# Designs tried in a protein design chat: VHH binders against F-box protein At5g18160. Part 23

Target 1, 379 residues: F-box protein At5g18160, of Arabidopsis thaliana (Mouse-ear cress) (q9fk54)
Amino acid sequence: MDKQDEKKQGTTKSSSTLTTRCSHGNHISQSNSIPLDITIEILSRLPAKSIVRSRSVSKLWSSITTTPEFIKHRSKKTSPPCVLLIFRKHDKLIVFSSPQHQNTYSHVQDYHIEIPKNGFIRRLDSVHGLICLEGSKQLVICNPTLKRFFPLPEPQGTGDEYNVGGFLGYEPIEGKYKALCIVRGWNTQVLTLEIQESWRVTKPGYTHWPTKDTGRCINGVIYYKAIIFDRVPRHVIFGFDLRYEEFTHIEFPMRNYDRFLMVSYEGRLALISSTSSVVEIWSLEDAGNRKWSYEQFHLCLPPNTSLKGVIDAGELIYTGFSLNRSFCVVYFDPKKNNIRETKFQGIADNQIWQPDRLGFDLVNDFYVLPNHIESFISF
Key: E = the ipSAE of ESMFold2; O = the ipSAE of OpenDDE; V2 = 0.75 times the mean of E and O plus 0.25 times the DockQ between their complexes.

## First folded at step 8 (VHH; framework vhh_8ghr_2)

Design g3 (from c3 with S51A S108L; at its last look DockQ between E and O 0.50; V2 from the best seeds 0.00; counts 0 for: pae O 8.8 > 2, unsure alone 62.9 < 65, grease 27.2 > 24.2, SAP .735 > .668)
Fold by OpenDDE, look of step 8:
Structure g3 (fold): chain B 379 residues (1-379), chain A 123 residues (1-123)
Amino acid sequence: as target 1 above (379 residues)
Amino acid sequence: EVQLVESGGGLVQPGGSLRLSCAASGFTFSSYSYIGWVRRAPGKGEELVAAIYPSGGSTSYADSVKGRFTISADISKNTAYLQMNSLRVEDTAVYYCARDEGYYGSGLWFDYWGQGTLVTVSS
């Protein structure tokens, strides 16, 4: 009775543990860096203050916003032109800015700028977003948007003498800033405001001495009042074409030219005089033919106001120096015979009116600069 | 109206002396004004010869005339003077009196000029 020992062959099911090698795919977290083009677009839409701040926050943003391309791109997206009210006290400029089209009450932005020791304010004008300050022998360019100063090289041949005239202009075709200096009446020099540029000597054709009057850059020509020496010294208007670097001179169309303010009016050189009741405008129609047109308007101005400038839209700017609760700017449109007023708040309460250490109110000068635009240019 | 009137020019021999006068009207020397003498020699540009700030008495001279010329002002007469000594042939020029309204820290801008007076230095 043969007990057949059924050898139960235990089929050891070798459980092949499929070690699923989880290939940890290196998900390189594509750090979703904002594309450069989008970054440029975003930055270009920021307020000026934010753009300036962005330069301090990021090297990348600084590199982007300082490129000529960005500056040009941003300039096309510019805020409306502003009127600058500039008060000088000692070595400080207090700047109030307001849109030119603002009515009634303006919440003005104010900022302070320290004037370099070698600079002083004369012939102060806004030229395509920049302000020119003058020293005895050197020009200093201010960019109010950046709150920075850029001293220009000293012109050649100044020696111990004073510079008799310095002007800033903008050549619109080339998109370049150029400075003009007249030294000793006969030594005229031009500097293109670019990196590593030097003054170039030009020949004016005439010896002339710029007066203290503010020059105007209009459509690539710097206009300024100067004295020429023919048989008798006389005042004329010089025009310096920035593109061709050539001088021309134009006679005043009137004898009593001292009462006239030289301005850009409707894109042309104009001489404007304003009395309490009458505005006279001489406009240069043809520089080549030296033809002037004359217009006269009647107006009724508030008492104690004076003509300070003209906005591009053709409105004349009047201000008083009343430091009451608000500083009032009057805009007069001679063609429409319309008057509007803007009140600047906060000016009267500004620290600028506090006496200095000696107890004096030494506000040195007051300037009204119309048609100011933002600029991000640096030199 | 601001006016400047020069006088005192003339013919002088080398080594001689002249005194120019500039009578000013329409403003006072007690104001923030500089008075300058600018000369124009034949065929040359204008050169600032000397300047004075009458209110403070400060003076400046071109190197070409330093030690030979003296600028002064009489506030009571509202007149500026240029004493020219040791005159040279190269000093021959029309001399103009000019005014600058001074501003704090400003250079000189001569915005008013006289008619000029001729100084001829010849042997």
Scores: ipSAE 0.009, ipTM 0.296, lowest interface PAE 8.8, mean pLDDT 83
Fold by ESMFold2, look of step 8:
Structure g3 (fold): chain B 379 residues (1-379), chain A 123 residues (1-123)
Amino acid sequence: as target 1 above (379 residues)
Amino acid sequence: EVQLVESGGGLVQPGGSLRLSCAASGFTFSSYSYIGWVRRAPGKGEELVAAIYPSGGSTSYADSVKGRFTISADISKNTAYLQMNSLRVEDTAVYYCARDEGYYGSGLWFDYWGQGTLVTVSS
């Protein structure tokens, strides 16, 4: 149905009225068309793959499913989260998806994504279904669900010699994505990801240099490790509040901060370190008074595993190889003191991924992104 | 525990030369290392002055120092150097050695820094 004479209009307000009249004397009938709100409801219940495929085969469905109204309606019904496993070979990303909370071999979902030459993925997180990538002169937003890249406008002050660095965040009160951009030798900049928005210089803050560790967006604040120049260089945690676009910084509660992974745990900023037998968790209670709580848990990890993150349910996620050399994901629940494992025969086999088979030259060009959800947002 | 120790700073006349050294310990220069010299002048922010990828020999320089400064590395001694010639008053700064351990090394994401060595250029 690529032809229409009339459309229904409606609002959800206390005094809404809607009338449609024709000057030719025809009567009004609702029986021969489906209202837009009903069509949106029907389409919003489809699986993500069905929505994406439908955009290629129906002009009407493509028009409806790309509107802000449909995307907003669908985003209220989140998909089950998954773990993304990302391997980089030069300018290609090889993305695998694994369902969370299963103890069986998972179906490998494969997104073959190509990125622009010289893109870097050293700082990687999934922010409400989107991933921010660093290019030489611009940040690039990857949406794995859509298999699309959305380059952001070039920020001010990019030169040929510098890479653009930055972070993606999500501000939950206004429901907006924002990017924080660092161009060396220039003011820091922020962009609201909306049509026709441009980079804005942030409010003044401390001179700082972000480190290579992954940042975390927690309750509308981007947290990241950085070096501040007081008398000497020292490490701190910076926070950038996405609503007010203001910086703050937080001292680490310990000296050996580099062995701790920065995560969201129980809705708070946390620092987690794990050995094969002990997990240490520092949770931020009051940044202004430098108040952290500390908790320690005992476990017995399978051999050859390392901590990669925390899922929103509070389980710690580890990856490694089991005794039969299968790639596996191990979940530890500190509160219940139990361990569960999924095995990934298809991605640990010599046939499909091993680091030397994929041509990786680098340690740590394998990334694990917990809590990834599907997103239909485009920019 | 990575350490970077700078040395070779001091007072020098305009037009003079200095050679800075950065001795590394707790790691060895690797195919994934990117070593840089960053300076901070009084009242100013940081500036990446020079960088080297020791395993590949690739170098880069800020426009303000091209032709005057030369970065080098001696992998066997685990040491990087910055030869500074034709020094100007504007080169006065604390010079920090920094490391970026990552694929391709961008210089934006240095994760280890030395304590710095002061270079003062005045007559």
Scores: ipSAE 0.048, ipTM 0.569, lowest interface PAE 6.5, mean pLDDT 72
ESMFold2 (binder alone), look of step 8: mean pLDDT 78; pTM 0.787

Design g4 (from c3 with Y53S S108W W109Y; at its last look DockQ between E and O 0.37; V2 from the best seeds 0.00; counts 0 for: pae E 6.5 > 2, unsure alone 62.5 < 65, grease 25.9 > 24.2)
Fold by ESMFold2, look of step 8:
Structure g4 (fold): chain B 379 residues (1-379), chain A 123 residues (1-123)
Amino acid sequence: as target 1 above (379 residues)
Amino acid sequence: EVQLVESGGGLVQPGGSLRLSCAASGFTFSSYSYIGWVRRAPGKGEELVASISPSGGSTSYADSVKGRFTISADISKNTAYLQMNSLRVEDTAVYYCARDEGYYGSGWYFDYWGQGTLVTVSS
């Protein structure tokens, strides 16, 4: 593995009072000295919108809120998680944020994120506040909090090959993001973000073909569905351990694996399938022993809803339009056997359902990203 | 049910020709489809040999087969073909047909694979 301590020492050069910086920032008295650490604490308590606005208004606040120290300090006070509802119209992502713990009607705030011109959006992953997109020559990281895109370097050996596919993960012990890319089924490469090195080739000779299903990063392991070749092509789950950068694979416990959504449930890799009356959950207990637990729950779902994911609190997320065209998010708790519903009138009436002024198509892609948290990290 | 069925494999002498077919069922070719041929020689890894976007006619080939193999598709028959000319002993492999389907296909995420057809090139 790469060592992560070489970039951490970039702040050893100076210590100065905030009085100089605050005088240039226009918001702090010149009669007193305010230490930088106290200013970081004050700014870190602001809502995300206020922090982002402060970067545009004050050079001093921008310089403070973009430092690794501020970002690390703010991450200790994680905001409540939300569900991102992402609609795609050509080169734009229209993002709605829904609180996960709202029990009443919710008003959504929408914002638009322009996709880089060289990007193709085939698959979206959400990992620890960041979203990974696939581009034509590179993976692209989106930070919705900052409303910024960060293209990653091009992987080695793509040549005239089509598009680059891959996954984002978060290693929680060292607190680092890593990206995994698999070129032509065998050329696997890893990139540790924030250090911005070139891609590293991992264990050449492992041949597998990831499917289009979204991967999941769970406890420092990226899990994804892939095809391997024994005597015939067959589906398995691959796990890539982000700390040790090692692959393993896990057999599905059932034959009809396409029916199941791969998720994190109760801190474990799980496979969930839902009809309007039955939910099946397979949870991985021991990958080495191929040991899964199985649970089945009965329910009555509202009409026109489909399973989209699971929040960390253990509720299953369903989305759809109600009979009166209200967009809704339904949360089902299998353990408590209860259902709660949030309706979003602003989505149904939103202009996203109309062609834009230049005549482009209606919304054709919809993504639900649970457990999204604010992140101020940039690369 | 989505299925891909390969046919046309067999034994042929070096310099000969074969034509592989990949009959698709359970879906129809669209502007979002890519059909690829992947081969696996004994004791070797998989190689993407050729791919085609049936709707757009865009094709791609591995360097090892460029100029000798031609991929094509017939939308009306829902079938893709691989014309293999000037065959060499190193072309001996099991050839698999695979599908990548999406808004803009990439050839990286094959959802469905056939069971393969064996091509043997020997004197």
Scores: ipSAE 0.087, ipTM 0.595, lowest interface PAE 6.5, mean pLDDT 74
Fold by OpenDDE, look of step 8:
Structure g4 (fold): chain B 379 residues (1-379), chain A 123 residues (1-123)
Amino acid sequence: as target 1 above (379 residues)
Amino acid sequence: EVQLVESGGGLVQPGGSLRLSCAASGFTFSSYSYIGWVRRAPGKGEELVASISPSGGSTSYADSVKGRFTISADISKNTAYLQMNSLRVEDTAVYYCARDEGYYGSGWYFDYWGQGTLVTVSS
């Protein structure tokens, strides 16, 4: 009885443990860095204060916002021009800014700028977003937007010279700032405001002596009053073409030129005089032919106001120096015979009117700078 | 109208003396005004020779004339003077009187000038 040993072949099911190697794909988290172009666009749309702050927050943002391309790009997106009211007390400038088109009450932004210790201000002017301060021997450029000063090198051969006339201009075609310096009336120098530039000596056709009056840069020409030494010293207007670096002079169209303010009026050089009842405007129509046009307007101004400048739109700016609750700026449009007023709040309460360490509260100077624009340029 | 009128120029021998006068009109000598004598020699630029604050009496001189020239002012006459002693051939120039409004501290902005007076120093 043959016991058939049924060898139960135990089919060992080899459970192939599929070790699913979870390839932890290094998902390099693509840190969704904002594309550079988008970053530029975002930054260009920020308020000026925010742009300036961004430079301190990020090296990247600083590098972006300091490029000429960004500066140029931002300039196309500029805020409306502002009127700057600048009060000087000792080594401080208090700047109040207001849009030129604001009516009635303006909430003014004010900021303090410390003037470099070694400088006094002889002339102060706004040129394409920069303020030019003329010191004794050198020009200092202020960028109010950046709240920074940029001292220019001293002109060559200034030594102990008793007079240095300095002006800032903007050449619109090349997009360059150039400074003009006149030493002793016969040594003229030009500096292009770029990295590592020096003063270049130019030769004027005439010996001339700039007067105390502030110059004006209009369409790439710096105009300023000067005395020319011909047979008899006489006052004329000099024009320095920034592109060609050439001097021209123009005769005053009137004898009593001392009462006239030199301004840009409707994009042209103009001489404006304002009395309590009459405005006279001489406009240079053709610099080559030295032709002037004359206009006269009648106005009724508030008492104790004086002409301070002209905005590009053609309105004349008048201010008083009464520190009431508000500082009033009057705009007169001679063509429309319209007067509007803007009241600046907070000026009277500003610390600038507090007595200094010696107990004096006197403000040294007051400047009205129309047509000011934001600038992010640095030198 | 502001006017400055120079007088007293002329021909003088080396070592001689001249006194220039500058009569001012249209303004009064004040604490904020300076009178300067500026000379222009042939072929040379302008040189500030001397300056005075008529009200304060402060004076300054170019090194080239120091010890030889004296600037003064008579407020009552509204006239400034330049006494020139020990004149040299190199002092030959047209001498201009000029006014500066002293608002700017350490700079000179002569806004009004006289017609000038010629000083010739020749043997």
Scores: ipSAE 0.060, ipTM 0.543, lowest interface PAE 3.3, mean pLDDT 84
ESMFold2 (binder alone), look of step 8: mean pLDDT 77; pTM 0.787

Design g6 (from d6 with S58K T108M; at its last look DockQ between E and O 0.55; V2 from the best seeds 0.00; counts 0 for: pae E 5.7 > 2, unsure alone 62.8 < 65)
Fold by ESMFold2, look of step 8:
Structure g6 (fold): chain B 379 residues (1-379), chain A 123 residues (1-123)
Amino acid sequence: as target 1 above (379 residues)
Amino acid sequence: EVQLVESGGGLVQPGGSLRLSCAASGFTFSSYSYIGWVRRAPGKGEELVASIYPSGGKTSYADSVKGRFTISADISKNTAYLQMNSLRVEDTAVYYCARDEGSWGSGMWFDYWGQGTLVTVSS
């Protein structure tokens, strides 16, 4: 975790607080200083926790690493993706992570959160490094890399009785985060996550009601299951294009759609269902022509496991409880037809299963967030 | 498989009353069910007119129907009801029963819907 790193004091930090480094950006340069792009390149090679810690102890590094130029440059760098496991005990989130190529989960951080009036946190997904939480009257964005929460403005039509529901998305062409918000009895609203932005009513679309399933942001489109009203209510997949802010919908390719998890698979929207012996995958080939491909794969898993997600490398993530173990995570690679199991051993400070100060000894909920990356975006 | 079936709609004169029923099959209403009545009038979008969380007996009503409509639920009979009194022409709509499984009172995420029952209020 960052506890030991908080005690670290290097010669670079001491040197930075006593020296001046300048660039030609929006600040005054004293001499023939190093160009901003070179300084950004040098600082971008530091580990994320070193950058974040340095913002607290060096005014120069804080001014450089918070600029839009630095954030854009760092966002272009590949960060190793990881899987987050999040356990909720009342108002506490206990976060574990594992790099996707490794088999060991390590405790990262605990967070205290404000519990929504409905008592549930239904939607957790990592969208380009950010996590969206549903509050009573507003959405709240968590940036785990910065260890900060950013409440979004209240949307139009928020009453005292009802919670706000919605989705976070990332638009990769313009490099912007956008939130789609649903407030009961009002038009759907969209917000670009930038300073001084406000909610906008979306362009007209088909009347629909989102279901409680987690949505997925794939290639700048938020996909989610919804019900539309023709002559009778029926289930479809809705898509909200983040660049043009327009809705579309797609028919499910099967009748038993409620058994399928909506994921990103090989860069496409996919629907996956798994038993202990068979995995079925429907992949969207062409949204305009509503064309799907279908594949089956065979495996042998214990019946007490359930499919929770897919990493970008194509491995399927399962969780469950074994007979002699409290919790397990299993990865299945359909292309290589192999299974790997992960471990929690060696994590001495994790007390997931102990009673908290309110006497709760059970995890209320848990969540699997694949493909999580670092983000330095601040609002 | 999973079904919500509305009944009790029909033609009624202004000032009259109707009682709608919503029977669930293929699943049971639980104490954690959030149950609502949503209506769609011709040429208009959907409106949540009433909702109930049976565990606590908490109810909510749209301003347009407050004082005239009463929602209730009988978990033991797996049925929800909407008593509609002092009906007006603008109450003419298809009324849908809807359920939000495992959510506490949000109403944003109805995932079980009936096929609707028509209520017509006319002279």
Scores: ipSAE 0.120, ipTM 0.610, lowest interface PAE 5.7, mean pLDDT 74
Fold by OpenDDE, look of step 8:
Structure g6 (fold): chain B 379 residues (1-379), chain A 123 residues (1-123)
Amino acid sequence: as target 1 above (379 residues)
Amino acid sequence: EVQLVESGGGLVQPGGSLRLSCAASGFTFSSYSYIGWVRRAPGKGEELVASIYPSGGKTSYADSVKGRFTISADISKNTAYLQMNSLRVEDTAVYYCARDEGSWGSGMWFDYWGQGTLVTVSS
């Protein structure tokens, strides 16, 4: 009775533990960095103050916003031109800015700029967003948007004497800033405002002495009043073509030229005089033929106002020096015979009017700069 | 109207002296103005010879005339002077008086000129 020992073969089910190696895919978190093109677009749409601030916040943003391409791109998206009211007190400029087309009350932005040592304001004008100042022997360029000064190299031949007449211009085709200096009446030099540039000597053909009058850059030509010496000294208008770097001179169309302000009027060189009741405009029609046109307009101006400039739209700017609660700027359109006023608030309350330690009102100068545009250019 | 009138020019021998005068009208020397003497020699350009800031008495001279010429101003007479000593043949020129109405006491931007006075230095 053979007990067949049924050897129960215990089938050891080898549970193959499939170690699912969770491949932790290194999800490199693609840090969703904003694409560069989008970044440029965003930055280009920011207010000027924000763009300037962005340069201090990020090296990347600084690198982007300082490129010529960005500057050019931003310039196409520019805010409307502004009128600058600039007051000088000691070594400070107080700048008030307002859009030119603003009516009634303007909330003006004000900022202070410290004038470099040995610098002074002479022939102050806005040239494509930059202001030219003069030092004892050199020009200083101010960018109000950046609140920065850029001293230019000293022209050659200045010696120990200050005999430099300097002007800033913009050549629109090449898109370059150029400075013109007349040293001692005969030594004319041009500097292109680029990195590592030097003054180039030019030959004007005539010895001439720029006067204190403000020059004007119009369509790539710097116009300025100067004295030439023929038999007797006489005043003329010089034109310096920035592209060709050539000088021309034009006679005044009138004898009493001293009462006329030289301006850009409707894109042309013009001489404008304004009395209490009459505006006279001489416009240069053809520089080559030295032809001037004459227009006369009648106006009724508020008392104690004086002509300060012209906006590109053809309106004449008048201001008084009344420090009432508001500073009033009057715009007169001679063609439309229309007058509008803008009141600048906050000017009268500005610290600039506080007496100095000696109790003197040391506001030295007042400037009205029309047609000012923002600029992000550095040199 | 601003006017500058030069006087005192003439013929002088080498080593001689002349005193030029510039009578100013239409403005006062007490203002922020520089007065300069500019000369134009035959066939040459204009050269600033000397300048003075009458209100402060600050003077400047070209190297060519330094030590020989002295510029001065009498505010009470509204007249500037150029004392020229040790004159040389090369000093022969028409001498012009000019005004720079500078703000800030800096810069020489002559906006008014006299008619000039001729100085001839000849043996």
Scores: ipSAE 0.056, ipTM 0.553, lowest interface PAE 2.8, mean pLDDT 83
ESMFold2 (binder alone), look of step 8: mean pLDDT 77; pTM 0.779

